# Miniprotein binders against Protein PET54 (PET54): the designs that were tried, part 6

Target 1, 293 residues: Protein PET54 (PET54), of Saccharomyces cerevisiae (p10834)
Amino acid sequence: MKASSKAIKLVLDHLKSTGRVLGSVESGNSATISEKTASVNKQQQLQEKKPSVLQYRSYNPYLVKEDFLSILPENLYKKRGQFTNELDFQLMKVRDPKYFQFKDQYYLFFNDYNSLTEYIKLTKHSRINKIRVKMTPLAQPLPTLLTKLQRYSKNLYNAFRSSEQYFEGLNEKVDVSGEFTTNQLRSILDSVEEIENKSVLVWNIPTKLRSHDILNYFWFYNIRSSFKIYWDDEMKRNLRFISFENSHDAYRFKRNYHGLLAKELLTLSEKGDAADYSLEMDDSKILIEHLSE

## First folded at step 10 (miniprotein)

Design b80D (from N5 with E80D)
Fold by ESMFold2-Fast, scan of step 10:
Structure b80D (fold): chain B 293 residues (1-293), chain A 102 residues (1-102)
Amino acid sequence: as target 1 above (293 residues)
Amino acid sequence: SDEVRYLLERARFLLMYAQWLIRFAEYLADQGDYETAIELFNEALEILEKALDLLDQARKKAEELGDPSLAEKIRDLMKDAREKLEEAEELIQRAEQMLKEK
């Protein structure tokens, strides 16, 4: 038994499990008729304003919106439908616009400044997984952040279409606007979430496995496309983008292969050529990042 | 220049990989799996040292090309990388101490 590889896989699965919210926190539509009308009008006004942003730094890539809602007092969860306009926010995992990997930070986009200040006050003494949360208002100009989001969105969409579109898009000098309303921001985040759900980043797939080999070997996962984003020959490290026809196949792929040694992947594939295996003595780990988790 | 761009691209790639290793190692150490955490931290140290070497090469080249602004930005990246390297070294020492106590 290869305890270190098995231990890593089990612990990473456990991290994902413990990073999940105990029960889904759903924002219900339980408002009265008069409250519903007032809430709809208020939502429209908030959607037309520019967002106010909180920054949270964390090495944990598995935090979801529910984790940030779970640190609010219990009575606010029960009244979430009544407080959605004041406390609602859009969560963004900060990803590199070119390589798509998680950059150890989250942004919470609130509809207005009052919502942001209320959230800070309510979470001042809160913890996520026993770590005290320290939320900071965004120091850099908002247009700079929004421009990075636009570049990320465009590059991710191009990668999802094809490797050719991705690489061509990187060479295009396209001007991007940093000005967004909360409504436009929500539209962009929803669009990227669809692609993120169906996409993974994979570190250290053995160099002997070309793009067509990946499609053939993993045919059962309904892979849409696969291509190398980067290779470092000296350190023998590589990064590959893989997209799937549906989100559950992306989830299953990560679950089954994350944390395995590169040589173990080849062993599990049962490739017939023993000489090919002898060239793959790499002890590096296959590390998989599901973009939506 | 293309050479400076190439060195910075490689350094950025390796820094991102090292950060990924550090976050997992910290979690494993917190869960008491110090042996695996030490393995991942040591890999991160090797990657960070290589990234620093690439950044230093890029800084020297930027200085040779008469771009002090770019050289200073690279020094800032090197400072961030050194801080992460020191953090990982400290975390290794703590994990090794905890492992010996068990």
Scores: ipSAE 0.332, ipTM 0.679, lowest interface PAE 3.2, mean pLDDT 75

Design b84R (from N5 with K84R)
Fold by ESMFold2-Fast, scan of step 10:
Structure b84R (fold): chain B 293 residues (1-293), chain A 102 residues (1-102)
Amino acid sequence: as target 1 above (293 residues)
Amino acid sequence: SDEVRYLLERARFLLMYAQWLIRFAEYLADQGDYETAIELFNEALEILEKALDLLDQARKKAEELGDPSLAEKIRDLMKEARERLEEAEELIQRAEQMLKEK
């Protein structure tokens, strides 16, 4: 991150943000009466088109598409053909639009509602990792889903590009992009997947390491963007977003540094010489999530 | 209020951190590293207890401000946090048992 008074203000404003309350009664953006009426009409039109999406709640952030396919009868899958199966779906981890943390739920996007209902029937009594599967059709109207997906996609894209664009973008509202189509949804999901493949979330990178230090210490990982997305001063824990030029570097980064003690990272980086601090070293773990995993 | 939002943002951050500790500890336990797993589960318990404290403060302030709907939503988050705390305690017991039997 380039040090400028504007960039510093954006970061400080973000860190002082009070956050959002799930299910809060905060309502009514400062729209005009004319804008509110147009918004209501737009919502009514889009509400009549319900997306073919299943919601699955799970604490396990490492479920992949194969986990959801393996609970289907194998012969039914093969009977329909491996690549023309109408039960096929696109899997998405639901993430916080601001902090990108997994929110204990998955979305399964089906091509049509009949495929969705058949999947529910076939998996009604199935289990994933010994836990009974409870798949629920997403009750949210289409405009709500689109707004949520577009907000996440835009924030993720901005973070991928730079810290400055991320912080500037947080205060911008996303527009519902007009008529909803299968092609539009697929485009959004594909764009999200591409960036998630190239991005990690990291807990507890030592606070002593600034942006330029991180680029220097990890010089051969081809880092594109790196910045603290959240920091809790009292508990001395931080969350950093890092994006890479390619997915392989994101994979290697997680493999090599996940689970290291934060103090060990400093020691390895400095190779045991000047700037060692004494009793201030902590034993917190560096925890890494590759966003596409 | 701004105070309630601040407390909730901190609580949500700590809940997510505890989730990461628990998942990493489960991975280590699966690999047979029960000692490190127990350390991480105990850290998760400490973090979850702090999150519950922040949520309780937020709930009290929401009730004081006359927002019962918000207080109810905070109670739902507290219930989720308590469930995670109970889960972590059970995982510690299992890991300690495996360590003794090793």
Scores: ipSAE 0.442, ipTM 0.745, lowest interface PAE 2.4, mean pLDDT 76

Design b87Q (from N5 with E87Q)
Fold by ESMFold2-Fast, scan of step 10:
Structure b87Q (fold): chain B 293 residues (1-293), chain A 102 residues (1-102)
Amino acid sequence: as target 1 above (293 residues)
Amino acid sequence: SDEVRYLLERARFLLMYAQWLIRFAEYLADQGDYETAIELFNEALEILEKALDLLDQARKKAEELGDPSLAEKIRDLMKEAREKLEQAEELIQRAEQMLKEK
């Protein structure tokens, strides 16, 4: 029956209506040049400080920085969604370095320990999407955390370049400089975000489809590259990485195909008909994860 | 062992897939779509059963190769998989009860 696919579409529409907008950026550019200059100078003063890290565990992969800012008292915001530099942080969604899947945790990187402590105090009784916030300072050494981030970054960059570079790079060791700063973390997170915005993970695209078939079937999405990260022939389950020329196409792709049955995916292409494809395809759902949302 | 590594990689992949299904199904249940949630939880059960089978095969091969440390780590993964299977079964019962009350 089609009831399940329709229900999933309604859930996706609900997620969009809760203030999470795929392909949109939060307001940050409405500040004056004077305000931006003051903010940059303040940030530069903190760039050499050792960052402090908060861990937030959540199975919800759709949280963005605004969700963590919105639980702060309104009077701390200078402008819509903006708050003082003293409480500013960088958000990291923790992903598996090999398969790129969300790992049920977020890291908030604060410029210093006092900012971290103040954030905990101000959010002690707050909720994110109906769930009470429980944030814990991370005891793990910063070099260990940064090594994991560098490994993820390297593998993601290789996947964005080509399937060949991804598979060749999996066993390479990540070089660690030994000195970790807020500036180094920002550089890595910026690089990661650029690629995440243009990339999706897709579960259960029929294993019979090769990379060139995907490019042909979805020619109008400006797909840059597509390859299977892993596949299990016995269970007929697979995970595919797809990158796009721009973030809007990644957003459109997830919006249009997430939650569809595998056979329905191909009925939207120029090849075959529903009867032919339904005989050869798994009825598993196509599950799509946009790496940045 | 290449065989043990292969079995573990497959099991790990399936465990991650099952966890993703459970998260999505739990979210759908929270939105009131109990029918679709139950379908996805049942799929997760099938995937977890296969993962457990692969882990058991890997454990036996690790023991045969004289690596008791690896066998113990595999038993820890099997325990994790069994806990996820019990969780999915409990969530199915809860969703079926909510659907009945609808």
Scores: ipSAE 0.292, ipTM 0.658, lowest interface PAE 3.5, mean pLDDT 75

Design b87Y (from N5 with E87Y)
Fold by ESMFold2-Fast, scan of step 10:
Structure b87Y (fold): chain B 293 residues (1-293), chain A 102 residues (1-102)
Amino acid sequence: as target 1 above (293 residues)
Amino acid sequence: SDEVRYLLERARFLLMYAQWLIRFAEYLADQGDYETAIELFNEALEILEKALDLLDQARKKAEELGDPSLAEKIRDLMKEAREKLEYAEELIQRAEQMLKEK
């Protein structure tokens, strides 16, 4: 197994006792677990649990937790301070675990089903960016969703390390901890966000340019690594992963090159070499997604 | 199975690309750049139609191979692609209407 999978498991094991177990109906004060309690818990695994995750479908990739909190009534915190705690959730922007593309959906991880249903009731007439909010409880088991998150985290971490580790890691099984706590989820999401802040996905960089050429052409953006993550030979289209030493350089790269023609992108970087390559290039647009958006 | 997998990988690539074109075009339309938005939505429609053709070929191959489970999964992907195609068509109509009102 690779270091990234082992590292994630070790962190999760260390944090296992901290925070609430996701999907719990009630927080168990299990300082003393009896043999009878263990047998009851074993039988409970055979029963369907009520969902604790809400799905919000949106083509807008720029939503943050504040957008989902701002649609709640302002008086909840003061009149019922416990409601902020009871309605506490963690936001996950759903990305493809292999190619990192936004999947047009968000997951809201609540501590229990009651918190989820209260959030739905309080937001049923609300709008985010003028669009009516419709949220659906996910039928998928929580362990399945968490496995997908861990797979995404592992693959993203490997891509950030190197193209070699990314491609080698694609066939490895994800190791998951038995129980998943709120603090463990937050730790993974925070770790993912750090890498996402320093990474972009780029469509349509000319196929003749190799990773070394990209590093040379954009030398002043402090690029850490660059490689093609997906491509189609017939359409001559490609998706490239680029990581940077810092988040500001990722932001500047997207700002400067997003929406430009491939010819223009090269011209802005190095005029002499760009002229040579532009003669044979498609006039497709360079499309950039900053993963932390 | 190798041919079906190849067709599905291509279709998935095209669906991802079309989805990004739609999101970029929506952003441009929101900023008032309706001409560029319409151009990108039309490119997305073309890409989605190509993806649907590849998915239809994959579905037929899966049925020929006697794999109804795979064929059903492909039908689900085709339904998602058609929904995105209808959405893009709706957005083109809205952008064209806004452009006429200039």
Scores: ipSAE 0.429, ipTM 0.752, lowest interface PAE 2.7, mean pLDDT 76

Design b94E (from N5 with R94E)
Fold by ESMFold2-Fast, scan of step 10:
Structure b94E (fold): chain B 293 residues (1-293), chain A 102 residues (1-102)
Amino acid sequence: as target 1 above (293 residues)
Amino acid sequence: SDEVRYLLERARFLLMYAQWLIRFAEYLADQGDYETAIELFNEALEILEKALDLLDQARKKAEELGDPSLAEKIRDLMKEAREKLEEAEELIQEAEQMLKEK
């Protein structure tokens, strides 16, 4: 089916976006002088309960937990079970809350601050893929961090449900109240992981293929939702979000179509002769990111 | 303003696209496909130049609106884009050298 006029307007409004200032200088909401006084009163209790977070910046989107474990001293790497509970962490790729693209940054969530400081100490002189490791504790207040994580989680969930809910939900406020707890964090991370496992970002799907055409063309992949999350008419480039019923279909989709020429994709289509599109199709590559990869 | 945000969103999208072109090109170069890698690196250069143009437009508009803080942040983003542009140019030279040695 064709997109409604409402859906089209939501997409156009998305392109115009009223999002926050893009400056890469993070004004991550640091405690004010008065807030710092209040924070000091709870500092010891918060350190004992809260997961501590390390930030690692890397342009490589394919790092997995094992990469961060392998930089620990050899005796710990060979005897990993010995230190699993002591230095264990959950790894998260930091993604843009609107476009879901990787932001060249990883978070390592530790059970306590002692585990975090020990990890820093043990990895101070280590390298990942020959690049010197620089881990920094995240300076953002817990409510600010939780708000960012919940916003990403909510937008991702909305996209998984439908295009309409995604665009409608982009500017809705996330209610953050109470303590930042390990249970809340695990719940958010687990929810995010489930959807990321079933979702891909795709650059350069031919513009002549509408969402309905995508569902029909790829019927054998059990697609739940497919829509353009962004497009640039001048440069003839687009980014599409696609979600699947299961993670295996997302994996298969990337495996089979990543790196193909966009014009070659139309040749495989039952929609019509590829020659009919020759005047408008360029030689751009189909680039696919499996969000959990 | 909405106009500055629009320019920044376009620039951000193009910067992301260029990064993925570079990653895929590096993968192809590692597999020995230097010719296709060079094509993709060159496409990334064109996209990065367009992103820089959009960022420069956004910076000028931010300055006209009396927002020096935003203009400074945009200049930082432009610096990152230029560094990526230089890295892509270096990768092209490396791939071209490998082609000559085969």
Scores: ipSAE 0.389, ipTM 0.733, lowest interface PAE 2.9, mean pLDDT 75

Design b9D (from N5 with E9D)
Fold by ESMFold2-Fast, scan of step 10:
Structure b9D (fold): chain B 293 residues (1-293), chain A 102 residues (1-102)
Amino acid sequence: as target 1 above (293 residues)
Amino acid sequence: SDEVRYLLDRARFLLMYAQWLIRFAEYLADQGDYETAIELFNEALEILEKALDLLDQARKKAEELGDPSLAEKIRDLMKEAREKLEEAEELIQRAEQMLKEK
C-alpha cells in the first residue's frame, strides 16, 4: 500500500507488454507472409553490409575472452606478455534486450573480415571446456545488428539510470540513422561494456523487500539503481536488476552473496541494525550474474 | 482470452527461469560440483512441472473458448517443455553417476 502507484503501474505494464510479445508472434497467413519475406530477403541481399562478427553458441554463460584466446596456437598469443594484434577481438555475451538474460550466444567482433576468417581456420579443431568449437560468421547485415544492439544499449542505460526510465523506455522506437558505421558499433559496444561491468542480475532476493530497502541494507555497495524486472508470486521467484557506481562494487556484491540462501541475505548485510520486518522465509538460493562475466 | 494469456505468460517466464537453472547446473557439474548441480537440476524439474501445469490449464481454457488453433499451439509448447524436462532428468542421472564413480 505504501509503494508508488506510478512505479507499480509501470511494472505491470511491462509484464503485460512482455506477454503480448508472444501473442504478436504467429504463423498466420503463411502465403502472404512468405511473399513479404521473399521481398525482404531480396532487398536485404541487394543492400547487405557484412559485419566482421563471429557467432559462437554455448550454454556456458561464464566464458571470457581468455577462453577464446587460449584455443589459438601458443606462438600466436602471450609471448612474454605480448599478443598478436591481427587476431584481436571484442567479446560480447548476447543478452535479451528486456530482461538482460544470457541467450546462449557469444559474439566476437573483429576489426576486419580477414582476421575473422583466420581465427576460424586456426580454431577449427579446438575445444572450449571439452566442447568442440563451432564458430560461424554472423549472417545478419550490419544495420540489423546495430538496431538490435542499440535497443539493448538503450534499455540497459535506462535501467542503469532508474527503474522508471527503464519501464517508460521499453516501448520507445529506436531512432536509428540510415548510415550504419563501424564507429557507431564500437561506440555502442564500449558503452554496453561499461554498464555491464557495473551491473548484476539477481534471482530470489526476498519478495517482501522494496527497492528502497535494498538501497538501505546494501548502502556500503554504492548501489545506483535496484528494481524487480520479473516475479512469480506462486513460485516465489523474482529477478532483480542492480547497478553500482563502480565495477568493483558489483564484483564484491556477487562474491559475497552468490549461492547464499535467500533468508540469510539480509542478516549478513546488516551493520548492527535490528530489522522489525515480517519477511518471507525462503529456501531458494540467491543466484547472481555479473553482466560482464 | 485474458486468462489464457496470463497462464501462457507465467509459463513462459518459468521456462526461462528453469533454463537459467539448467545452464548454471551444467557449468557446476563441469567444474566437478555435482552435489550443487543436482540441487539446481531438481529445482529446474519442479519449475518445469509447474510450467507444464500452467500450459495444460491454458490449453483446456482455449478448448472451452472454442479456439482449437490456439489449443494446438499450446500443445506444441507443452511438447517442448516435456522435452526440456526429460533432458534435465537425464542430466541428473549423469551427475549422480559421476558421483558414484568418485
Scores: ipSAE 0.311, ipTM 0.687, lowest interface PAE 3.0, mean pLDDT 74

Design c12Y (from N6 with R12Y)
Fold by ESMFold2-Fast, scan of step 10:
Structure c12Y (fold): chain B 293 residues (1-293), chain A 102 residues (1-102)
Amino acid sequence: as target 1 above (293 residues)
Amino acid sequence: SDEVRYLLERAYFLLFYAQWLIRFAEYLADQGDYETAIELFNEALEILEKALDLLDQARKKAEELGDPSLAEKIRDLMKEAREKLEEAEELIQRAEQMLKEK
């Protein structure tokens, strides 16, 4: 059964209308009826203001929509050989708009509140990667999340184009819309995902290696752009953004270098400048996050 | 002041790095790699201590400059950093316990 938000709205409208009519006719119970009408109005306002959005907290940055669909009962997602459209949602992976770091949360955007509550009901005892699922309906207004997504999308696109455009764009006001159609949201999320598939964030590449050195050392990965996005010179720590011509090279790069000691990277480069290596960097691991799996 | 701003920018960087280390270490622990997780949590503790030192310097400078609102905001950041420090310590103890039971 497609129990839609329209059916729920019709029920709420009926209850609201019944309370008002009875309040005008039945003087003895007018206070009770008025309170009941106010309660119905409050529920309707809460439904209108509260977005049809679920928050899921996870340290795992590699969850995709299929991970959230696979926890649904088998008879629903494989009925007629495909997932049910009645429980469809858009998945947003939350990243910092400026530094692109995963913020340990996902948002699931449903078409209506009824779909959201049905999803919660069906998944409340489920697990994702052996961890019990805790899904929270958001009290925050949808425009705030959309503004954050638009800022992230703009900054990510600029970084993918060049370091210059990234830094120039950080202080520019974003032309943000407070309202999105389902198709507009899907388009933005798809665009973001395409760039994320071709991009990595890398901690602890030795500060002595400049962008040109990185392009030369990793020549066979088809690197499009590489620059430090956040750094501290005294600590000799940096977060670098690297984009690739294709998603396969981003995947290969993480697979091959993630977890290596920073000191080992200088040794492999054979530059002969390992003597200038920071002592604090000697035991530090190169840590790579592929923005999308 | 420029000096307070410099100290805060450095502290923000370290807090950001420590947060990433903690979240990544927690993910590794969930995957059963407790040894690497403990290494990253310990690095996060060192980074958080350095961040707290920078924040304390910034707070003292803000107080000297007669900006109590800024000093209070810095104290809030210091409280957040101390909470992350305690969180990392608890996560280390849990990971160490899981290693013993493995």
Scores: ipSAE 0.439, ipTM 0.773, lowest interface PAE 2.6, mean pLDDT 75

Design c14M (from N6 with L14M)
Fold by ESMFold2-Fast, scan of step 10:
Structure c14M (fold): chain B 293 residues (1-293), chain A 102 residues (1-102)
Amino acid sequence: as target 1 above (293 residues)
Amino acid sequence: SDEVRYLLERARFMLFYAQWLIRFAEYLADQGDYETAIELFNEALEILEKALDLLDQARKKAEELGDPSLAEKIRDLMKEAREKLEEAEELIQRAEQMLKEK
């Protein structure tokens, strides 16, 4: 069926209920997000509040909510925890809905306009990773942004399930409602983050390795599924999506293989003495993005 | 045309990969690794130039087939590629300057 916002949410809620595997991150933080989402769901959409949104452009895909909190005056978040809930926001990394690549922008969803305005004032002249922070009001209509989020969420969930569902799902028509309360948005973003925590994008794994070869080579990483999402045979370059049973294994995989030469990957894994594997002597680097980070 | 489709699919892959290289290189430059950043920016430039060549071939074939709508869409992709190439060139210059000042 074509995915609706509600159908995607129910599926993602199921993933959350099976337990979170967020590695060494404090379980209390994950539990708090889940508890907030549950309480929000209990409000039964009686709240018609729409979020206020700031756009931030950055080439860095590794920014997390704490990076945006740490630029607040006196670094209060880092020293004493959050100094006020009125400046709280939900962070969205913008990813391509088909290939999941980071698209050089973030959105900050605030509960109200006053919180957004205060955040802008407090972060004037602040820097994230040596670059001056420039926040811009949302240029596109909010429903357009939310529709893109729905497309991304649907395709990410399908990829997490299987390659077959991912490719089949690309042809399904998107639900065009595009409207969420602040609470519904939080639930969707939390659910998306759950899958992102367990998933990586990998450039340049040798093209002759099939999905079953990847599962066998890396059996000790508890890989759920692995498939090429985008590739070019003439360049001999490929982007592969890999999902794991837990976020810690996704983290370990990136840590151990990111930046290695593709030819070294086969040598450092279980390799194979088959002649076709020996032909994979590419000098390209294995480049790994952990979707959540 | 199957040939136009083939050229477009390759060019789009190249644009996608080049954008990823540019963003990774910017991250490295921000961390002070200007040498590796410049290497990746240069790789992105080479790929963008190849993408532009494939897009130009696709545009010419679309025009020969009498599909002005497709030719116009290809020109839009060429514009995007040129903008990315110009961006990468500027970022290389900045990284080279920072490397000299190191």
Scores: ipSAE 0.522, ipTM 0.781, lowest interface PAE 1.7, mean pLDDT 75

Design c17F (from N6 with Y17F)
Fold by ESMFold2-Fast, scan of step 10:
Structure c17F (fold): chain B 293 residues (1-293), chain A 102 residues (1-102)
Amino acid sequence: as target 1 above (293 residues)
Amino acid sequence: SDEVRYLLERARFLLFFAQWLIRFAEYLADQGDYETAIELFNEALEILEKALDLLDQARKKAEELGDPSLAEKIRDLMKEAREKLEEAEELIQRAEQMLKEK
């Protein structure tokens, strides 16, 4: 684990508080005007500053940081630890902010623009499975990027807490606070990673199972929340979000149930399963994505 | 507009699902389970065909509403879906060949 669950909650609470606690009128109009001016100036600075982020498109959802380091010349970073430090980056899978589906895209967040340009130079001739690796600097201004990341982070955190908070939160706008900094960006990325480690997406769980049925049926996995994010009545397909108290339970859940037939999922119950007719459903396979994998 | 948005949301959902079926089928093929992989690739083809139908409906409605730029964006999504169909068909043929070779 990179951070504890309590540390992540404190970070998220701090970020939410920083973004929402600008309504105090105690000191009068001058303080309010000053804070508003500072917020506007911060947003203008963010608009003018270019992000130190590389975009990489790939259909492979299983790439990890080591994969992006392995395409670098090993001799260069083995001779000096400074080289590895210069190319330090944080990896993020780009996910849909509503459905959390992987969007065939990775972001590499670098500490500075010089590190980003060096990474591009060193990987310009690299290939994976005989396909040239092409990294592109993200052209979007920082406020656009921050808004997208905050929207994803907020929706993910709400889903982690409960289905009610998730659906209520979808209709809310997300804004960058006047105190938002590069350090807050790193904190958001770390908190997102922690929640992703504790969360899975599941296709094809039998539609007759309700959220409380899932909690009761899988009582020994320490499930925090479980609900359908999307469903299609005509195709009879559904996508469910499940979050766990710890990352190991999310890992165990995927390991034990990924690839099982939907009907087999119900019959694995020690007590003879669900109500009558639960065994009379489709041959669809349960497909599980652990969000951090 | 609301009708077009609904059709696009459904098509997007089905495109995500088809991509997941393809990824899982590829994993199974790598494990040597070609029979199950072929079944999942065929399911992905059916899902992609449904997505294309929804996208075509959305394109027609966008054109009727006098929004040619939206219709063009929908045609781009249709092209992407057709490319995924072709990819899945090629993967099926490859898996069938591997089955014959043991």
Scores: ipSAE 0.167, ipTM 0.611, lowest interface PAE 5.2, mean pLDDT 74

